# Ledger of designs, part 39: VH-VL binders against p58978

Target 1, 218 residues: p58978
Amino acid sequence: MTNTEIFNKLTNAIVTQDIAGCAKLTQEALDAGISPLDIITKGLSPGMKIIGDKFEAAEIFLPQIMMSGKAMSSAMEILTPELEKTKVEGEEGTGLAITFVAEGDIHDIGHRLVTTMLGANGFDILDLGVDVLNETVIEEAAKRKGQKIILVGSALMTTSMLGQKDLMDRLREENLRDSVKCMFGGAPVSDKWIDEIGADATAENAAEAAKVALNVMK
Below, E stands for the ipSAE of ESMFold2; O stands for the ipSAE of OpenDDE; V2 stands for 0.75 times the mean of E and O plus 0.25 times the DockQ between their complexes.

## First folded at step 17 (VH-VL; framework fv_retifanlimab)

Design e2 (at its last look DockQ between E and O 0.50; V2 from the best seeds 0.61)
Fold by OpenDDE, look of step 17:
Structure e2 (fold): chain C 218 residues (1-218), chain A 122 residues (1-122), chain B 111 residues (1-111)
Amino acid sequence: as target 1 above (218 residues)
Amino acid sequence: QVQLVQSGAEVKKPGASVKVSCKASGYTFTRYYMNWVRQAPGQGLEWIGIIYPSGGSTYLDQKFKDRVTITVDKSTSTAYMELSSLRSEDTAVYYCARLPYRFDSPYAFDIWGQGTLVTVSS
Amino acid sequence: EIVLTQSPATLSLSPGERATLSCRASQSVDSYGKSYMNWFQQKPGQPPKLLIHDASNRATGVPSRFSGSGSGTDFTLTISSLEPEDFAVYFCQQYSNYPYTFGGGTKVEIK
């Protein structure tokens, strides 16, 4: 199979929620010598984008999105070790995006889409996952003090959103606020909220998030 | 037994401040958000604000942002609501109510304090 | 803010009758397939008691005669057959967005 054919199959595996197929195709792609970055950006990410668009259009529902997310996760489990080996680099000067879902929150669909879009736009990615303690975020930020970093947090509940305020307070307390950019998203997150907690930006969707992040990091 | 026990009734003059306490027992205090709600006599319920016990961050209804302070003491598993510049309209029963993290069920105000009557009169 | 409108304000019924209470939100309280709507029962001199959470789930210890339904902006609490102890005030409450808000309440009273 050509690389293009493999990419199309990966995309389709995500769109059709073929978890096993996605994993298999991912391995096949690696075996064919395709870079992990290309697998993600040219195969998997386009699939997730399609899923996101369909969801917004009310063509699919939460269960399908979740299954696509699982397919993506299965692929990432395979790709993660390879990424660590190859040290996938983003565009020079773009920076590191540390992505996470707030403590007490496990809604990761938006998080995954945002993370994927950031990666596709040249960011180095450190994905901390879901239900992430603010302490963990602070520690990671502290370890990388002096680097070009954007914290990208997601919260889908009003309660988990409150953790964003806490994070911002803690960043200030630890003298890290000026060392990082902070972007938050989620259904309850508004521009007013961003202003209130002193964060840098928000975005309405994954595509916008990537664009906004690029702008914030300039 | 899981319970929230609030401080006793208060009588205050206009312009004064009141601090109501809510002591939690029977559960892990930091695994639940704490909310404050009030109810004027014969009226409905009005949400005041919420606190994240682990970090101490709060969000208040805009109506109360200038007069209400919500705090917690983790060592005693106690939440506090302080209302300043009291007015006659602040006369109400004040309730604390917990709200769990997403992983805990039910994800709602499932436990309430018994209420604290605050009377503001000249 | 999300305004919750409950109707009727007062419902006069006899024991054994079916009670249907309505709560309408000014905007959707749904997110990720979940409705962030709760129902509370309140009796004089007592704090509110949770009856229904997430639109349709009975809280622990709540009798089966209580049921919740609805999504988006329209929600209903149903009491299939009123018991004497069910005569009280019922509130709906949303926690989909800040500030959290309550409906004005429906008083279920004896006819």
Scores: ipSAE 0.738, ipTM 0.872, lowest interface PAE 0.8, mean pLDDT 93
Fold by ESMFold2, look of step 17:
Structure e2 (fold): chain C 218 residues (1-218), chain A 122 residues (1-122), chain B 111 residues (1-111)
Amino acid sequence: as target 1 above (218 residues)
Amino acid sequence: QVQLVQSGAEVKKPGASVKVSCKASGYTFTRYYMNWVRQAPGQGLEWIGIIYPSGGSTYLDQKFKDRVTITVDKSTSTAYMELSSLRSEDTAVYYCARLPYRFDSPYAFDIWGQGTLVTVSS
Amino acid sequence: EIVLTQSPATLSLSPGERATLSCRASQSVDSYGKSYMNWFQQKPGQPPKLLIHDASNRATGVPSRFSGSGSGTDFTLTISSLEPEDFAVYFCQQYSNYPYTFGGGTKVEIK
């Protein structure tokens, strides 16, 4: 099979919620010498975008997105050890990415992909998980004052936007705003919102998130 | 029992300020947003603003930005809304309303206070 | 600011009749396949009560005769068979972005 053919099959496995097939195709792609990063960005991630677009168009419901997420997770279980083998040593000045999903939000599909992409691009990772209190993020940033840090928060719901503002307000109140860079992403986040709360950046997808994070940390 | 209990009715003159309280009970105060909404007699509902009690951050409707302060006292589970430079058109019932923000609850004003009538008359 | 326009202003009906209430937004309140629209009922001297969240989902304890529908800019609350206790004012409310806004209300009067 050609690499393009393999990527198309991976994309289709995500779209059709073929959990076992996605895992098998992922292993086949690795065996064919395709890098874990290419498998993610060229095969798997395009499938998740297609599913997200279908959800927006009301062609599918939350259970279908969750099943595609399970297919993605099965692939990531195979790919994570391989990413550890191919990880680029962080250059001096790359930094620590503290990743989290906002308090009250449990939707972690995009979060896992963003975290993986940041790690694959040389960031050290502190993954706080989902449903993360701002107090926890502040505490972790304060422990590391003077260290090169980017906070990367994800939200799927508009309900998380006041929490993002609160994090920025608390960083300023605690004299930590200048100690960190702050990036937020997810369905409700816009450039206008980022400017309004005084954060540093947003990105449209996980691959762009890693590129934007590297640029912000220069 | 989840409940929001507001302070009593107020009569004020134009130019004065009013501070309405909203005491929460029966739930973890810092785990829900608190909103303020008003309703002039015989009129519709008007959203004033929202506060995140844990950190104290607010977002206010621009119509009120320079005249409204929304605060909380976490130790008493009480939210406050202070409206300054009162005018006759500020005569309204002022409500506090709880807003869940977790994935397992709808994002909607599910619990309301009983309302506080503020009358502004010369 | 998203303006919500409700119609009719008043709806006079008898018990057993179907009530249809409209709410129209000045711009779409949809994002990510979800409609960010709620409906409330308010009786005189009482605070509003949540009926429908996210366009079509009944809140806890709301009778099945209440249903919501619509998407984008056009939303409808339907009461399939009006009961005497349904005399009230009904408001739509969006939370698509700040500021949150309410419609002007539709008063449902039982003949």
Scores: ipSAE 0.550, ipTM 0.794, lowest interface PAE 1.8, mean pLDDT 86
ESMFold2 (binder alone), look of step 17: mean pLDDT 93; pTM 0.944

Design e3 (at its last look DockQ between E and O 0.64; V2 from the best seeds 0.00; counts 0 for: pae E 2.03 > 2)
Fold by ESMFold2, look of step 17:
Structure e3 (fold): chain C 218 residues (1-218), chain A 122 residues (1-122), chain B 111 residues (1-111)
Amino acid sequence: as target 1 above (218 residues)
Amino acid sequence: QVQLVQSGAEVKKPGASVKVSCKASGYTFTRYYMNWVRQAPGQGLEWIGIIYPSGGSTYLDQKFKDRVTITVDKSTSTAYMELSSLRSEDTAVYYCARLPYRFGSPYAFDIWGQGTLVTVSS
Amino acid sequence: EIVLTQSPATLSLSPGERATLSCRASQSVDSYGRSYMNWFQQKPGQPPKLLIHDASNRATGVPSRFSGSGSGTDFTLTISSLEPEDFAVYFCQQYSNYPYTFGGGTKVEIK
């Protein structure tokens, strides 16, 4: 079976919500010598993009996209240890990434992937999970003042946008805005919104998120 | 039991300010956005702005940003909207409206206050 | 800002007739397969009442004669058979982006 055929099967497993098949194909890809990063970027992530496009086109709804997210998560359980073995570190620390899914939004589709990709690119990780209050993010950032910190917030719903603005407002009120970089991603986040709330960046997908985060931390 | 009770009608002169209150009861005040919407007599609805009661951050329609202040008092579960430099065109019924934002609830104004008539006349 | 244009401005109908109300957005209110459009009913002297959320979902307690449809920029509220209590003004409202906006309303009146 060629690498292209394996990638296509991985993509299809995500699209068809084949949780067990996705895990099996992921292991088969690893056994075939395909790098964890290639499995993610060439097989799994294209599947999540297709699912996202179908969700936007109203061809599928929230339960289906969450099931595709579970298939992705099952693959990531296999891939995360392998990515950690290939972690690259340098003389200058990349920084600490504090990752979270916004308050009121419990969808972590992509959150685990973004966190893993940041770790694989040299970030230390503090994963706060889902439904995270802004005060928790502020407390963790303040506790670690003096470190190179990027806050990476994910949201799936438009309803989380005011919460993102609130985080930026509170960072300024607490005199922490200059102590951190702030990146927000997820379904409804635009460049215009990022500029408006005074955040630092957004990204289209998890692989881009790691690149953007590295650039922001320069 | 879930309700929003607004302050009473007000009559103001041009150039004055008005502050309308909206007292929430029967739910956790900080877990819902609060919005202000107005309606001039015989006219449609006009959104003024939104506040996140937990942190106090607001987003305002640009046509109001220099004249409106939206605040909350978490200890009394009360939202306020103050509109300054009043004009006759500001004569309207002012509503507060609750907005669920958490997963599992429709994102729609599900509970409205009774409305506060503000009349601006010379 | 997203402008919502409702048509017609007035529908003059009798009980039992079908009402079809249109709402057109100046740009798409869709994202990730979801239409960020709500519909409200307002009777004289009352605040608005939610009828339809997210284009097609009836709010709790709303009779089945009310239905919503559409996506992108074009949305429709249908009342399959008007009851006396349905003579009111109907507003569409988008939450796709700030500022949130309402349509100008369609008045459904008795003829």
Scores: ipSAE 0.538, ipTM 0.797, lowest interface PAE 2.0, mean pLDDT 86
Fold by OpenDDE, look of step 17:
Structure e3 (fold): chain C 218 residues (1-218), chain A 122 residues (1-122), chain B 111 residues (1-111)
Amino acid sequence: as target 1 above (218 residues)
Amino acid sequence: QVQLVQSGAEVKKPGASVKVSCKASGYTFTRYYMNWVRQAPGQGLEWIGIIYPSGGSTYLDQKFKDRVTITVDKSTSTAYMELSSLRSEDTAVYYCARLPYRFGSPYAFDIWGQGTLVTVSS
Amino acid sequence: EIVLTQSPATLSLSPGERATLSCRASQSVDSYGRSYMNWFQQKPGQPPKLLIHDASNRATGVPSRFSGSGSGTDFTLTISSLEPEDFAVYFCQQYSNYPYTFGGGTKVEIK
């Protein structure tokens, strides 16, 4: 099986919510000598993008998205140890991206894509997942005070977006604001909002998010 | 029973301030956002602002940013809306309404207070 | 802000008749396969009561004669057969973006 065929199968496994198949194919890809990064960027992420697009178009619903997410997670469980091995050989200096979806929010398609793109662009990744308490984010930032860190939060609802303001306020209260960069995204998030809450940046999509993050961290 | 109970009617002079309270009961106060909405006599509904009870962060309509303060007391499960520099145009019934913390059904203002009439007159 | 325009302003009907209320948004209130549009009923001296959430879902305890439809910028509340208690003012409301906004309302009155 060619690498292209493997990638297409991975993509399809995500799109069709084949959790077991996705895990199996991921392992097969690794066994075939394909890099974890390529598996993610050329196989899994394209699938998640398709799912995101379908969801936005109201072609699929929440249960399917969740199942695709589980498929992605299953693959990532396999890939994570391998990624950790390869990162030791990577260029140091980009920094740590702490990614999360705001409390009360479970929309993770964009979050996963952003996280993937950040990793592909050289960031170390700490993915806190979805429905993340601001307290958790603050704690993680505090533990790593002095490190080069960017907080990358997503919110897809107006209510969860409000949590971003809270986070920024709390970062200031805890004297952590100057020690971290803050980037937020989501459908309701605007440049005006970023300015209002005193964050550093926003991005319209995952690809842009990675680029913006790189620039912010320079 | 889930309910929001608001403070009583207020009569104020122009330039004064008013603080309306909204006490929540029958549910976990910090699991819902609290909103304030007003309605002038014979008019439509106007959203004022929202508060995140756990953190206390607020977002207000631009129209009210300079005159409205929304707060909560978690210990008493009570939300407050204070409006300063009162004008005759502020005469309205003021409502508190909850909104779910998580994306769920119903994701809307499902519970309302009974309303508080604030009258601003010389 | 997203402006919601309701029509007609007043609807005069008799009990048993079908009522169709329109709400048009100045921009789409859809996101991620959902329409962030709600409908409320308000009677004199009372707070608004939630009828429909997310464009087409009846709130708890709402009679089946009430239905919501639409997506994007155009939404409709339908009362299949008016009951005497249904004569009231109806508001649409969006929560797609800040500030939250309401329509001007449609008064359903007895003919």
Scores: ipSAE 0.782, ipTM 0.898, lowest interface PAE 0.6, mean pLDDT 93
ESMFold2 (binder alone), look of step 17: mean pLDDT 92; pTM 0.940

Design e4 (at its last look DockQ between E and O 0.63; V2 from the best seeds 0.00; counts 0 for: pae E 2.1 > 2)
Fold by ESMFold2, look of step 17:
Structure e4 (fold): chain C 218 residues (1-218), chain A 122 residues (1-122), chain B 111 residues (1-111)
Amino acid sequence: as target 1 above (218 residues)
Amino acid sequence: QVQLVQSGAEVKKPGASVKVSCKASGYTFTRYYMNWVRQAPGQGLEWIGIIYPSGGSTYLDQKFKDRVTITVDKSTSTAYMELSSLRSEDTAVYYCARLPYRFGSPYAFDIWGQGTLVTVSS
Amino acid sequence: EIVLTQSPATLSLSPGERATLSCRASQSVDSYGKTYMNWFQQKPGQPPKLLIHDASNRATGVPSRFSGSGSGTDFTLTISSLEPEDFAVYFCQQYSNYPYTFGGGTKVEIK
């Protein structure tokens, strides 16, 4: 079976919500010598994009996208240890990435992928999950004042834009703005919006997010 | 039942300020954005701005940002809009309007206050 | 800022007639298969009332004679057979970007 055929099967397992099949195919891909990063970026992520597009188009609903997310999670349980083996050893601290999906937004589309890509690129990770209050993000940043920190907020909906501004406003109120870097992504987020709220960066996809985060932290 | 009840009509002279209140009941105040919209007599609707009651952050239309302050009091579930340096052109009915922001709800002004007439005359 | 232009400004019709109201946006209000356009009805002395959200979805309690359609920049509200209570002003409203904006309104009045 070619690598392309394995990637297509992984994509299809995500799209069809085949949780056990996705895990099995992931292990088979690893056993065939395919890198964890290629499994994610060429097999799994295309499937999540397809299902996310269908959800946004109202072709499917919450149960289906949640089940595809569980299939992705089952694959990531296998891949995360393998990615940890490939982390850069001995590098002076890249920093801590605090990752989250904004309050009111429960789309876990790509959140775990962004988090994994950041970890694979040398970041320590604190994953706060989904539906995260700004006060929780502020609390975690305040506990770790003095460390190199990047806040990475994911949002898919227009509804999250005021929440992003609120986080920046509260960081300034708490005298934490200069203690952290802040990156936001999501469908309505633009460079103009990032500049307006005084955040540091945005990215279009998970691979770009890791690259942008590295540049911002340097 | 879900309600937004606004303060009563006001008559002001040019240069004064006005503060309109909007008391919410029947829902969790911090789980919805609050917006302010005005309508001059015989005219269309004009969006003023929005507030995130949980954290207090606002976004204002540029044409109002130097004269409008939008605030909330979470303990009384009340939103406020203060407009300063009043002009005759500010004569309008001022509405508060609720906006769902959580996933699974329509993003639309689903509940409106009854409106507050502010008249600015010399 | 996204400008919404409604036409006609006034639509004079009789009960039982079909009303067609247009709203044109200065730029697309679509993103990722979703359309960020709402419609409101307003009667004299009353606040606006939500009729249609997301271009085509009727709000709770809105009669089936009301329908919305369109995408991108061109949107239509249709009232299939006017009832006496439908003589009012209708506004389109976009929420795809700040500031949120309304159209100038279409007054549907008795001919």
Scores: ipSAE 0.507, ipTM 0.772, lowest interface PAE 2.1, mean pLDDT 86
Fold by OpenDDE, look of step 17:
Structure e4 (fold): chain C 218 residues (1-218), chain A 122 residues (1-122), chain B 111 residues (1-111)
Amino acid sequence: as target 1 above (218 residues)
Amino acid sequence: QVQLVQSGAEVKKPGASVKVSCKASGYTFTRYYMNWVRQAPGQGLEWIGIIYPSGGSTYLDQKFKDRVTITVDKSTSTAYMELSSLRSEDTAVYYCARLPYRFGSPYAFDIWGQGTLVTVSS
Amino acid sequence: EIVLTQSPATLSLSPGERATLSCRASQSVDSYGKTYMNWFQQKPGQPPKLLIHDASNRATGVPSRFSGSGSGTDFTLTISSLEPEDFAVYFCQQYSNYPYTFGGGTKVEIK
């Protein structure tokens, strides 16, 4: 199979929620000498994007999204060790991105895409997952005080978005605000909101998020 | 039984402040956002603001940002709404209403307080 | 803000008749496959009561004669056959974005 065929199959595995197939294809891709980054960016991520678009269009529902997420996760379990091997050769200095979905929120498609794009652009990734307590984010930031860190939070509901304000307040209270960069995204998140809570940036999509993060970290 | 119980009716002069309380019972207080809504006599409903009980962060309608303070006491499972610089136009029934924050729950004001009438008159 | 316009302002009907209430939003209240529209019933001297959440889901304990429909900017609350206890004011409400907003209400009164 050509690399293109493998990528298309990976994309399709995500779109059709083929968890076992996704894992198998991921391994086959690696065995064929395809880089983990290419597998993610050219195969898996396009699938997740399609799922995101379908969800936004109300063509699929939460169960399908969750299953696609599991497919993605199964692939990432295979790819993570390989990525760690290759990161040793990457340009040091981009920084650590701590990514998460706000407490009470489990919408992770955008989160996963953003996380993937950040990784592809040279960030070290600490993915805290979904429904993440602000306390957890603060603890992780505190443990890494002095490192180049960007917090990347997602919220898809007005209620979970409010947690972003809380996080910013708490970062200030804990004297961590100046030690980290903060970027937030989600449908209800606006530039006005970012200004109101004193965060550093927002982005409209995953591709932009990576670019913005790079700029913020310079 | 899940319920929100509000403080009693208030009569205030223009320029004064009023603080209304809302005591929650029958559920985990920190697992729901608390909202304040008011209704002038014979009028519609007007959303005032929301508070995240766990962290204490609030978001208020722009109309109220300078005059309203929403707070919570987690130890007593009570939310508060304080409105300052009272005007005759502030005469209304004030309601507290909870809103779930966990995905999968109905994201709606499913439980309301009984309301607190605040009358502002000279 | 998202402005919700309800029509008619008053609806005069008899028991047993079908009631159709409209709520129009100034912008879409859909997001990520979910419609952030709720309906409330309010009787004199009482707080609002949740009837419909997320456009079409009946709240717990709400009779089957109540139904909600719609997406985007146009929403409808239907009472298939009015009972005497259904004569009240009905409000639509959006939670798609801050500030949360209510419609002006429709009063369903007995003819």
Scores: ipSAE 0.777, ipTM 0.891, lowest interface PAE 0.7, mean pLDDT 93
ESMFold2 (binder alone), look of step 17: mean pLDDT 92; pTM 0.940

